# Miniprotein binders against p81326, part 118

Target 1, 226 residues: p81326
Amino acid sequence: MLHFGGFIMEINHISKILEKEREEYIRNKVEEYLKQGFSKDDAVNKANQSWRTYIGHRIQDVIYNLLKKFLKDSGLKVTTDKALNNRNLPEELDKVKRLIAINYGEYLFLPDADVIVYKVENNDIKIIAIISVKNSFRERRFETTYWKLKLKESPVTSHIKVFLATPDKDNEISYKCPNGKPKKMRIILEYELDGIYFLKEDFEETEKAKHFGKIVEDIIEISKKL

## First folded at step 14 (miniprotein)

Design wwI15V
Fold by ESMFold2-Fast, scan of step 14:
Structure wwI15V (fold): chain B 226 residues (1-226), chain A 83 residues (1-83)
Amino acid sequence: as target 1 above (226 residues)
Amino acid sequence: SEEEKKIEELLLKAVKLMFEALELAEKGDYEEAIKKLEEAVKLLEEALKIAKELGNEELIKRVEELLKDLKEMIEEIKEKLEE
């Protein structure tokens, strides 16, 4: 309970930083497009489209840093799939990579695991959770569920929790249809995944669909039961 | 404790209002953004009162820092309104 307020405070601080970064990014991109001969309206539209791509990577990085900071005191470690694709992996990360790799006959592939939470006990590594970060759902909407289903096929990986984290600013999975029913995509994602964490406020909370501020405590509780 | 749970509930509500205010400010609705932030401040002031009654120094400090951040945000948006 004590750590929850600190996590929320950090989220607030980062939200302010992201807003400032957005303003500067848009301003610079508008100038760039105007220089290329686009109209003012076209330059603004292109700048906003460019920001949507940029913010996806920024949100992933922010989530990684927040989880790393707030899980450290609980003895939990955090890494990324980008770190696991490094050419010269430390032994610990090489073991993490092996414990989440999925077998496709002669090939081993990593799930699309943007952020990975694990613990080390007596030199043994146990994977707690994989977090997939999605800024939009226009493409590859069910990729996270595919990886969840693949991980469930092996006794080595079946215990790993698979979470989705998303701002869902376009209300792609948080908006209800006129009949009060959640969208089909939301129903499927919530059913198949272990949890959805929204970096936004206006959504209907369920047991599995929560505000992002709850993710640290949930991961800690899961790790205690392991 | 029950009091700690109450503080967590108040913090969650305050954060929800803060995110709504940031979205409103993003759209240029500065007056509505300020109203949301002022509501969040009241919730945090209630949380601070409970935290002080508990004598939890760590929690008192956390709530005070968040209050300071929200009040600073209100002043920044008010300045934008005057521009």
Scores: ipSAE 0.000, ipTM 0.116, lowest interface PAE 16.8, mean pLDDT 75

Design wwI77F
Fold by ESMFold2-Fast, scan of step 14:
Structure wwI77F (fold): chain B 226 residues (1-226), chain A 83 residues (1-83)
Amino acid sequence: as target 1 above (226 residues)
Amino acid sequence: SEEEKKIEELLLKAIKLMFEALELAEKGDYEEAIKKLEEAVKLLEEALKIAKELGNEELIKRVEELLKDLKEMIEEFKEKLEE
């Protein structure tokens, strides 16, 4: 069922669940590290670092499941780069893999495409969008931009929309010019990518920088033009 | 192939180190940025050796260009340290 209000409700419900998961995860990890002989200070620091890694994968899974649920009735399919790396790939996913792969002569490499949206019409597969999910910009912040530029180089992949989805809790890219100083990363990401979807309430909204709640509607609109 | 997967892993690791180095450079941490780039260069040299053994001219050329870019970046960051 395509219901944008229902999608917003799911996002809000999941956000509350993730907050409780954080509290429990940190508590359990601190206890684990203390048992291993780390100091309290080191245990807390290690637990926070472990959470940062955990939540990145957790947010990817959440976004995948939300998009799969809410795009299904529009005839759109969703997969992940993890699924495409299976050794025994179904024919449909093998075709998806070939349609997003970057060519380096005889070698094909997959972009860092956490979530992939595609459609099947008359046994033809059309890739609609690739979504990179970033919980933090402390590492590899321009990786999504690199893959967008590589996809543009091929007539097979140049139509594919590349989106970034992020909670941006550290306000790394939420604003273009906080206190009058330009955030070059925000400017570059917004310029080069097809869109940025924020999993947060407060940010500088533009034509390309939107609330995550808009992503289903936008993807469906794009798919109708292909 | 197994060799293709290894080259892919080495290239992706090197690219990630390059972006980490660029982030460190933005913060003025040129010494750490250089260390990350030197690790990336080592990974690309390993990838280049495998590519040459496979005889793939296109891949050899692409790895060599990335190596050149990273080495130029290291020299630029070293100049910043001397200032």
Scores: ipSAE 0.000, ipTM 0.190, lowest interface PAE 14.8, mean pLDDT 78

Design wwI77L
Fold by ESMFold2-Fast, scan of step 14:
Structure wwI77L (fold): chain B 226 residues (1-226), chain A 83 residues (1-83)
Amino acid sequence: as target 1 above (226 residues)
Amino acid sequence: SEEEKKIEELLLKAIKLMFEALELAEKGDYEEAIKKLEEAVKLLEEALKIAKELGNEELIKRVEELLKDLKEMIEELKEKLEE
């Protein structure tokens, strides 16, 4: 039995751990830069920049491990685009790679799919969903949307759900404008993507925009329809 | 329809230019990034004209939303250029 209550509890626990990890990381990096002779302001700025790079990879790893743990009992498998870019791929992962690749004439490119969920039935592979993990939307705001549009044009990939997962700490797609209307970026991402999953509590929930705690149930439901 | 295919072609070209602009912006080349985004805006304005002639409300909404965001990106990059 899958523990969806346990999943939500583990997400809340990890969020608290990440905040404590941020405080310790920033403190250590500031001290490191001060010892190198940087001013206090420069040390703080460099530490914050270092954290932004670190947390991006950290959140992606957390999401990968959570999904792998909580989807296993439903017969679903999870991999990453990093794993698929390895030179020596197991046969199963090589098949996954081929099933999500986009054709550009003589070239095959992988979408920017940080986490990939698939199932194996009778040596046949079905891709269920790809999840793009974004810590911020300052750069490459619509990259996930571009890959969604490309996946839709092929019968091999058109069924694949494309999700965005984000803490949206800067309130770039969760904060309402003064007139009560969502920001334009939020409207576009929600319209074009199959879902947005927030790693935060303060956002306007819709049929497509949900708390990350709902992602496991949604993926399992989608997999049953394939 | 053929017109809907033309709109999708214009949207894909605009999105490609947008990604090229974002890569240029990451490198600090704000002038070239703005130039790419302005070209994308032209393609979207053409797509919007065709979408309105077709009366396809979904395409009109999609193009208008993307067009507004590209224009906002241009203004953000222009501010950075003035730093």
Scores: ipSAE 0.000, ipTM 0.153, lowest interface PAE 15.6, mean pLDDT 76

Design wwK13E
Fold by ESMFold2-Fast, scan of step 14:
Structure wwK13E (fold): chain B 226 residues (1-226), chain A 83 residues (1-83)
Amino acid sequence: as target 1 above (226 residues)
Amino acid sequence: SEEEKKIEELLLEAIKLMFEALELAEKGDYEEAIKKLEEAVKLLEEALKIAKELGNEELIKRVEELLKDLKEMIEEIKEKLEE
């Protein structure tokens, strides 16, 4: 049993738990659908669809809880876009919402910010970063880039760092083509975003594409420069 | 500068069209997706002209890379259209 835990140790532990959870979840869902009279092919398809939905929320929750836990001692706070969409907001979160809203003329919209990091100093709120969490890149792969470019347009939001966090288990953006070139999607995302953090071990690390274990240190460094 | 702001505006509009084209492609509307991407190419070509006039090497490279990627995306969708 581990008696001491740090951020990197907890990430390694969670990665292992998620892998085991996936195997167990898919097995149980296939069995459930078979009992309901679905064919094996339909049961597998439905189980995969169910997992896709489940893991999306699960990874977001894991990242939110990790960042909240490990940024607390640095005076940084963490919230989610789901929290900001609640009907009744505490004053602090209402102010956070206003500081990340994108101006479309007479309308204000929130970016798709799964996790938001901010600080409170002298009753003033400063947004540090938003993290978009993607388990898969089959759909909406450039949406995070769109929101980065929109945030960059306003003096109020142009300082906000936009990060992508992803396990990329299917090697959708971490795999190199046979000629050694990164995939087009990887090139665009890395170029336009402030960083990509992988929840996996085997990829070519760059200045902006890093292991998720480095995100806490990077966020703290950014916060100190503001 | 005002010229750099114009380039960013053109890039943003091109990315919006690219995003819209990806949504159309997901629905199987490949012909309409290609039209949106071709419109984005025109915006990037305008941005490239301005960047070259400014002599800003970083912006020139950025726009050229996006333009190349966008043209590759058009070819990928054209291949799917032939399926």
Scores: ipSAE 0.000, ipTM 0.150, lowest interface PAE 16.1, mean pLDDT 75

Design wwK13R
Fold by ESMFold2-Fast, scan of step 14:
Structure wwK13R (fold): chain B 226 residues (1-226), chain A 83 residues (1-83)
Amino acid sequence: as target 1 above (226 residues)
Amino acid sequence: SEEEKKIEELLLRAIKLMFEALELAEKGDYEEAIKKLEEAVKLLEEALKIAKELGNEELIKRVEELLKDLKEMIEEIKEKLEE
């Protein structure tokens, strides 16, 4: 569809826009809670909690749209777990859903696949990667790892790359320069997952922990090997 | 400045419309997608006018790049409509 050389510039631009959106969102929510009779401290705390939920969805939407835009010229397709849960599912998406679903006896469940990258060739669908988007690690910190381990158990899904994308604003897993042992969570996530992509500048890059700007190139290279 | 803040607000609104248009295009709603992108173009043209009046070269370049991307998207979606 489009041929861009500005993927990194768009990521930086969107990051600045999201910061301004945060300021306005928090201001409006604090005013809303104050009008409801909450104290200033409670209003601020509630507004921050509301923002955490909101930004999680916003970051997922941003990542989905960026990947869809920049992978299209490489013949790669992008969808979401929300799309796969639609009742009137197109044949192609129904096939995608079946190729990532995990069997629990009488039940089939989707992994935590916020964004899914796949390709279609001669009516064959090949899942390239699933991307779990985490704004924080306060809850279900190893859920992405659990899904990776489950996907490895089946020959149908064992080739699928499992990535984590996160701004990691609380510095829970990112390190500028590890001076000593990394946190247990960072060690486990990096070891088990195929990659971690940070939506921030301030961390130490490794083979598997990279700036989000590298995700498009990495996905394209992986797709060539499938 | 107030003018720079207005440019950022216009850019934010345009980017939101761009993302909405990409989702609509994926669903095959090409006419609605074009409508959203044309609204985004108008916002970016206003932002470009303000950026040029300010003489802010970084903002001018940023707005011009987004405007080029939007116009290319509109043309590609129009081609899909003709298929």
Scores: ipSAE 0.000, ipTM 0.140, lowest interface PAE 15.9, mean pLDDT 76

Design wwK16I
Fold by ESMFold2-Fast, scan of step 14:
Structure wwK16I (fold): chain B 226 residues (1-226), chain A 83 residues (1-83)
Amino acid sequence: as target 1 above (226 residues)
Amino acid sequence: SEEEKKIEELLLKAIILMFEALELAEKGDYEEAIKKLEEAVKLLEEALKIAKELGNEELIKRVEELLKDLKEMIEEIKEKLEE
């Protein structure tokens, strides 16, 4: 089902709903931890940690399903790193895995590719993009950047676009700088990656830093040129 | 308002059901997917009733467009089920 008007609205609705869900989740978890005898500071910290775990999986699933739904009519296919870790892979997914793996001498490792977009033409697989989904930047801030740099080094994988998708609820990389200094993390991620897609409305937009609603159009455009 | 909060909760539940239905449909579980989507329709109809009582045009539009998307999904999956 391709419906771009509905897609943009769904992304905006999801962004607002995730914001409301976070506020209620945190409030309820703080109350729960306070009843268990934790201090206010500990209760808040534990509630925020619980939210990061919960929403990380939730957002990855949402992104996977949205991309699969809206890219289907463009002849593009979507899979996940979880699917690629199955020992008995279908031939098509085995080929996808081989085309995205990074060589470390005698070892091969997959990048941080939560969602993978590819195309099949005459039994040939072409990887279009990988999307790393980050709910927070507290831990493993630059893993996506590391994988981008590794992919760029190989002629086989250098064409693959590496995107970051994030709600960035804590405003860790959504800085607003009318007269402020840039946040180092935002600058590095934007410089090294092919794009950052925000699942929120309130962020400083640039050529590479866009609302998540733009991702379908961008991927389709890339697929036609590459 | 409490009513607006109720609408947002219903929208969240409906969207969760929508994505669960998409996962089920991908696995070929079309009957279960349709059941999830029909449950989501009921939640959105409740949300629409509350939005209309509030006279909130933005919420009415949001709910109506999600209902349209859900109806299209149900039709698509029913077509697959008949194949």
Scores: ipSAE 0.000, ipTM 0.147, lowest interface PAE 14.9, mean pLDDT 75

Design wwK16L
Fold by ESMFold2-Fast, scan of step 14:
Structure wwK16L (fold): chain B 226 residues (1-226), chain A 83 residues (1-83)
Amino acid sequence: as target 1 above (226 residues)
Amino acid sequence: SEEEKKIEELLLKAILLMFEALELAEKGDYEEAIKKLEEAVKLLEEALKIAKELGNEELIKRVEELLKDLKEMIEEIKEKLEE
């Protein structure tokens, strides 16, 4: 039976496509590593490691394209940290880069802003939000939180919303207190960040923890206040 | 490759059309929803042709499975329209 759910159903469909893509990717990479002379166990481990890197980029690309498509009519622009790390930047992107860079004494570093939403009015650039995309929480669990706290320290960047987007297939942050035990990572991420957007249906929903289908309307609402 | 990038672009465009179709169906605009899904099918058939020319069995299978899902969805919406 078909259920009509608009944008939400579309996000769930993308998640299912990525799951099938995973199975094929792992199979092919295992064969590739076996041909290179690795043992079966090593080939499987390397294939899983390769998939974690691949899917991170794939989910980021999907999110970038969806936001670019659906925010265009609201006068909002979308870019990526990869674009900002290009050697020759257009003037507009160079300004975006300068507005999100964080000072460490003699050095300036970009936060891990996989996707960046901004607007341009009268040649002035206003950063609306940055979105960190996490496929897994095995590594760099609080990196997004660190960048949020650093951005909050400066009057130039303190208004920028910091969001996390994740399929969270392993249920690492889907619930605050599964089996009565507080999940430190979920609790801290929800407390410190401006929002968590799940690319799945099964999670504990709060004012700040929502289905990814809500992100477009939330960003538009935020942009109107700036 | 450029061909693989083209396939991924066609897949994304098809998925976005599916999103538009689902919103139209939710509003009861079944005829327009079917039109959008049929447009998505054309994009996937183009992707399938490119994948077959490349001889990439993985991409061929992935596109074929998505085409099957979309065609089933079109038939289900058509049944609702026949009321």
Scores: ipSAE 0.000, ipTM 0.136, lowest interface PAE 13.8, mean pLDDT 77

Design wwK16M
Fold by ESMFold2-Fast, scan of step 14:
Structure wwK16M (fold): chain B 226 residues (1-226), chain A 83 residues (1-83)
Amino acid sequence: as target 1 above (226 residues)
Amino acid sequence: SEEEKKIEELLLKAIMLMFEALELAEKGDYEEAIKKLEEAVKLLEEALKIAKELGNEELIKRVEELLKDLKEMIEEIKEKLEE
């Protein structure tokens, strides 16, 4: 048996740690774009956009590896939407893909499920949760909510929990207005989603908005009820 | 501070090595996993030294807890290697 209390606690600080890398990354990307002939302003803008994509992928990888490690002993499996988009899927992952696909008449689409948790019992697969990872809310702020609402429409997918994981470093959904009221975006996301897990310390905790370290035990508890 | 920045960089590198080691151990590459974890120990020992010099109790606690988890991982993987 492994106990990783300190390891899990560090995930709450991972976004702050990753921000320390940002300055060097941006500087190198600006130089790269300048060499390609872009103006200084365009190079800076492109470097910042590149950083947002990069940091998002790094946080997704950390979350995937953490969940895979800590859910293993509970008989739970973890995969990614990237794995499900491979051309030749193993039978197990092909079944996972079919169980989360959303029907748009003659078309089937996968939700934006960065990380997927499922279990296998009696050669049958049950999807427990999908986790959407958002580094910022400047664009596509309600994409996760849209996918949750679509999943609720089908008896095949209505049981699937949809979680948001975010450092929210720009305080877009964790900021408290001067009158004490949460922002509309926070209210809507918390109402529609099954949970929001923050990779930061400073926010108002509720039954559905929690520190990321609590996600492992929450997922295990949900899986026992299925 | 500059020292706080150094500690955070060392912690990030150690955490990344821990994840690499866990993936290697899952694949049965126990010897390589141990090497990655031993590298992480060296980074955490450096971070702990800097944190103690700063007298920052919060950072000392964070590094000590992570170091304990890492040492437990090494022992568990060594047990598998000796099978």
Scores: ipSAE 0.000, ipTM 0.237, lowest interface PAE 12.1, mean pLDDT 77

Design wwK16Q
Fold by ESMFold2-Fast, scan of step 14:
Structure wwK16Q (fold): chain B 226 residues (1-226), chain A 83 residues (1-83)
Amino acid sequence: as target 1 above (226 residues)
Amino acid sequence: SEEEKKIEELLLKAIQLMFEALELAEKGDYEEAIKKLEEAVKLLEEALKIAKELGNEELIKRVEELLKDLKEMIEEIKEKLEE
């Protein structure tokens, strides 16, 4: 789509920036750990582990900023779970927080909602989507799926789309097995979630598993149905 | 109330055990995953008992839904063990 030409260019540029950041980050962290007395092998391993944590937050920030920029003209707003956890919440964000909460009787729990897309019409808040951002699937692989299933159980939250966004650099869910079948984790995530958006080029697209570049147009289309 | 706080604690611990079990299952550690889920079931059964004594219909319903989900997960993982 002509409207999204700038978005596609931004994504391509960001991929190159993140790779350069990785090289510099690893180099600096290896030096830091060597100064602390770790062996070269230990320093490299620790630097790689540190990068996984760092890039997780970095990718979340990138996705937040891209969505905020490219959804603005469609009247859509974007926030984060970090913003919702502030002690002094603006009225609008307080309403957003309550509209994504899962009800356990008198108790409310928030889902895994790294990025949240919503709209405001006549002072009413409508939640469009929540996006879980995963750099790797080493830890807590199915939390996003659990929260999707819980959101489906309430009339207030059942319309909310739950998406996963991931670079999947370790090919945990984007590659296919030699027999052509996707891995079980990919099958389960794709079945249960409303969409998976990959920050990489090399994978087989399906109806629900797409290149990240398609997320803006998908969210806008969904918002028009609400 | 103290009873409602205890239900909250039991629910939170059960949910945490469920997340741990899902991670273990993903790693292929099915036996340990089942143990975690069975522990979560016991916690939810205690929560259900307290919720029923309180007469809180919404809590009863929510705990029953979690119990159903957990029991279904246990059966799915047991099928994997039998393979």
Scores: ipSAE 0.000, ipTM 0.140, lowest interface PAE 16.9, mean pLDDT 75

Design wwK16R
Fold by ESMFold2-Fast, scan of step 14:
Structure wwK16R (fold): chain B 226 residues (1-226), chain A 83 residues (1-83)
Amino acid sequence: as target 1 above (226 residues)
Amino acid sequence: SEEEKKIEELLLKAIRLMFEALELAEKGDYEEAIKKLEEAVKLLEEALKIAKELGNEELIKRVEELLKDLKEMIEEIKEKLEE
């Protein structure tokens, strides 16, 4: 089951390596931009933007692999929106796609569902949760909330939990104003979504805003109620 | 300097190999994981040699910290392999 003695230990190893990779990546990118004639401030800003793009695909893959590994023994299955967009789908994934798709007249669109958790019970598929992975909130701020609201409109999809997973390295939704109030973005996301899971330590934990290490137990608990 | 740039490139390559090794270990491919980590050690030892020649204390410390983490991962995976 667990090579390093647990889910939390696995997350800690990955987080430590990611932080070292970030430091070296940013240093290299800052140097590249300085050589291209950008100012120091512009070079640092562009390097941070580049890092967010660079790690985006990898953190999605990391979360997918972790959830697949740790939910397996609970009878839960994990897939991705990338897998569902393949032209030739296995029957099981074709059913998953149909159960999560949103109808716009003649067209069906998938929500922002980077990772999808489902179960197969008596030959029927139940979608448990979708997880949107965001490394930055500077662009597409409310995309995840839009998809949550659309899913709530249909009896087929209204039970599906919508979670956000984020390192929030820029403190865009975890930073407090000097008076201790959460930022507006944090308030809106926490209100509309079923949960936010942070891949960081320094944030105000609430019933809906938790450390990523709690996501497996939460998903298992939700699946038991369906 | 060009030498400092070389060290940073070696560090990024080693970090990439460490991630590949964790993915392999997660799948139970312990032998392949160890090979990736050993390749990363080789890159970090080259980086350490260059950093010491430059006398750059900051780079020396950074490379040594990463080597320590990598050697700890190798021992953890070797222990699993010998089960």
Scores: ipSAE 0.000, ipTM 0.305, lowest interface PAE 13.7, mean pLDDT 78

Design wwK16W
Fold by ESMFold2-Fast, scan of step 14:
Structure wwK16W (fold): chain B 226 residues (1-226), chain A 83 residues (1-83)
Amino acid sequence: as target 1 above (226 residues)
Amino acid sequence: SEEEKKIEELLLKAIWLMFEALELAEKGDYEEAIKKLEEAVKLLEEALKIAKELGNEELIKRVEELLKDLKEMIEEIKEKLEE
């Protein structure tokens, strides 16, 4: 039985939870770089850059493990693009990969599918959703939107929901201008994607932009219609 | 209040332990996962005691829901351990 409403609601504080790792991680990395001969300023800069990469992977891992745990009892399965890029794929994952791959003539590419939710019925695989996990939006802000638009072009993939999950710690897409209007990036992402799930407490929800805790129920509901 | 801040810190520590337990369970380290969850139970029981002393009904409900979830997670992992 999937019934962990309290835990799921608290996941919205994930950025604060992970922040507890930051100080120790930075201290350890600074010491590591100093031992390699870097100056104090360079060691600190490199440690902070390493933290940004590390936190992105940690958020993705947490989301993967949560979805795997909470969707299991609903007959839903969860995998990652990392798993799909392994050299030897089990038959089931090979089928998943083929069902989300996008054709570019003689080439096939996977979308930005950090986490993939699917179901197996009568030995047939149905992809429910792909989730792109982003902790910042600087250089790759519309990458998820590009993949959503590509998936919509094929009847094989057009049903697949494309979600963005983000702590949006720097208020890059949860911020509203003084007049109450969202920023252009937020407007475009919310319009084109099937949903945005924020891993933070402080923002105004809309029909498509929700607290992350709602993702489990939403995915289960979508799966019932497929 | 100072008490509300303490409850928030206890909740965050408990949730962190729950995430660590999920990672351990995914790796098959069920005994260690259970230990992390039992630590989280103690933190939530302390938070519940403080919330009740404050008479904050919303906070009491939040802690009770987490505690229920946590105990259910322990039971599920114990079942897995016995397979």
Scores: ipSAE 0.230, ipTM 0.639, lowest interface PAE 4.5, mean pLDDT 83

Design wwK16Y
Fold by ESMFold2-Fast, scan of step 14:
Structure wwK16Y (fold): chain B 226 residues (1-226), chain A 83 residues (1-83)
Amino acid sequence: as target 1 above (226 residues)
Amino acid sequence: SEEEKKIEELLLKAIYLMFEALELAEKGDYEEAIKKLEEAVKLLEEALKIAKELGNEELIKRVEELLKDLKEMIEEIKEKLEE
């Protein structure tokens, strides 16, 4: 049965919702940087860089809250990498952290797991999926792929689904070349990852590249098989 | 049409309020979350009236589904407030 179908469908437009804040955000940040003694050109450039960081965090927060809300009735729990980096972790989150950490000899590192979905059964934790949220692909475009490949190397983590969620505002991976072929980055990301969820309407869906609104039902179906 | 554009603007505003309400609820600010959702209900009721006047069946269903979701969210948050 469909409980929040209308809302889930509309979250594909999340970029437009958040973009509403852009003009005011940029104006305020330019003023802030000018007060710090930066030139007008530097202030504008820094404000635009700040916006790109801000919007990324906003999208991550919205995705976290939506997944937490809509997965709760399916017995699924949601946390964030920010929560896992707290000094005094609750026992449950400490277990989650240990189950997704990747071993580099004497060091353990968390993957690029902005949002983490798991379930608890009789004090046992099963990680279902991690979602990497990317607002742009200008730098570090293959980080999510690197973490997916590292997770596949261990029997402890190989079952964990790795998803990318992105508005792809600049059409860096949702655009097709004039000959109809996807860009190299899109081909690699789709091949290596378990799925890409676009927070935009204008792209061609495939089995692994979908509108973000489908992520809730997909995660629930995956959890039933674990 | 201008009416369809007005409906899209009202839907966008309502969804923004729903996101704000979810963030407030996550922080435990249930009373403020309910107020934001009630504002969203008013916007969606306005959108529904316009959609019905246009006779656009797809927009009517889209607004009705969102209204149902929003009212369910309000009830869930009210239950938490009473805990």
Scores: ipSAE 0.087, ipTM 0.541, lowest interface PAE 5.6, mean pLDDT 81

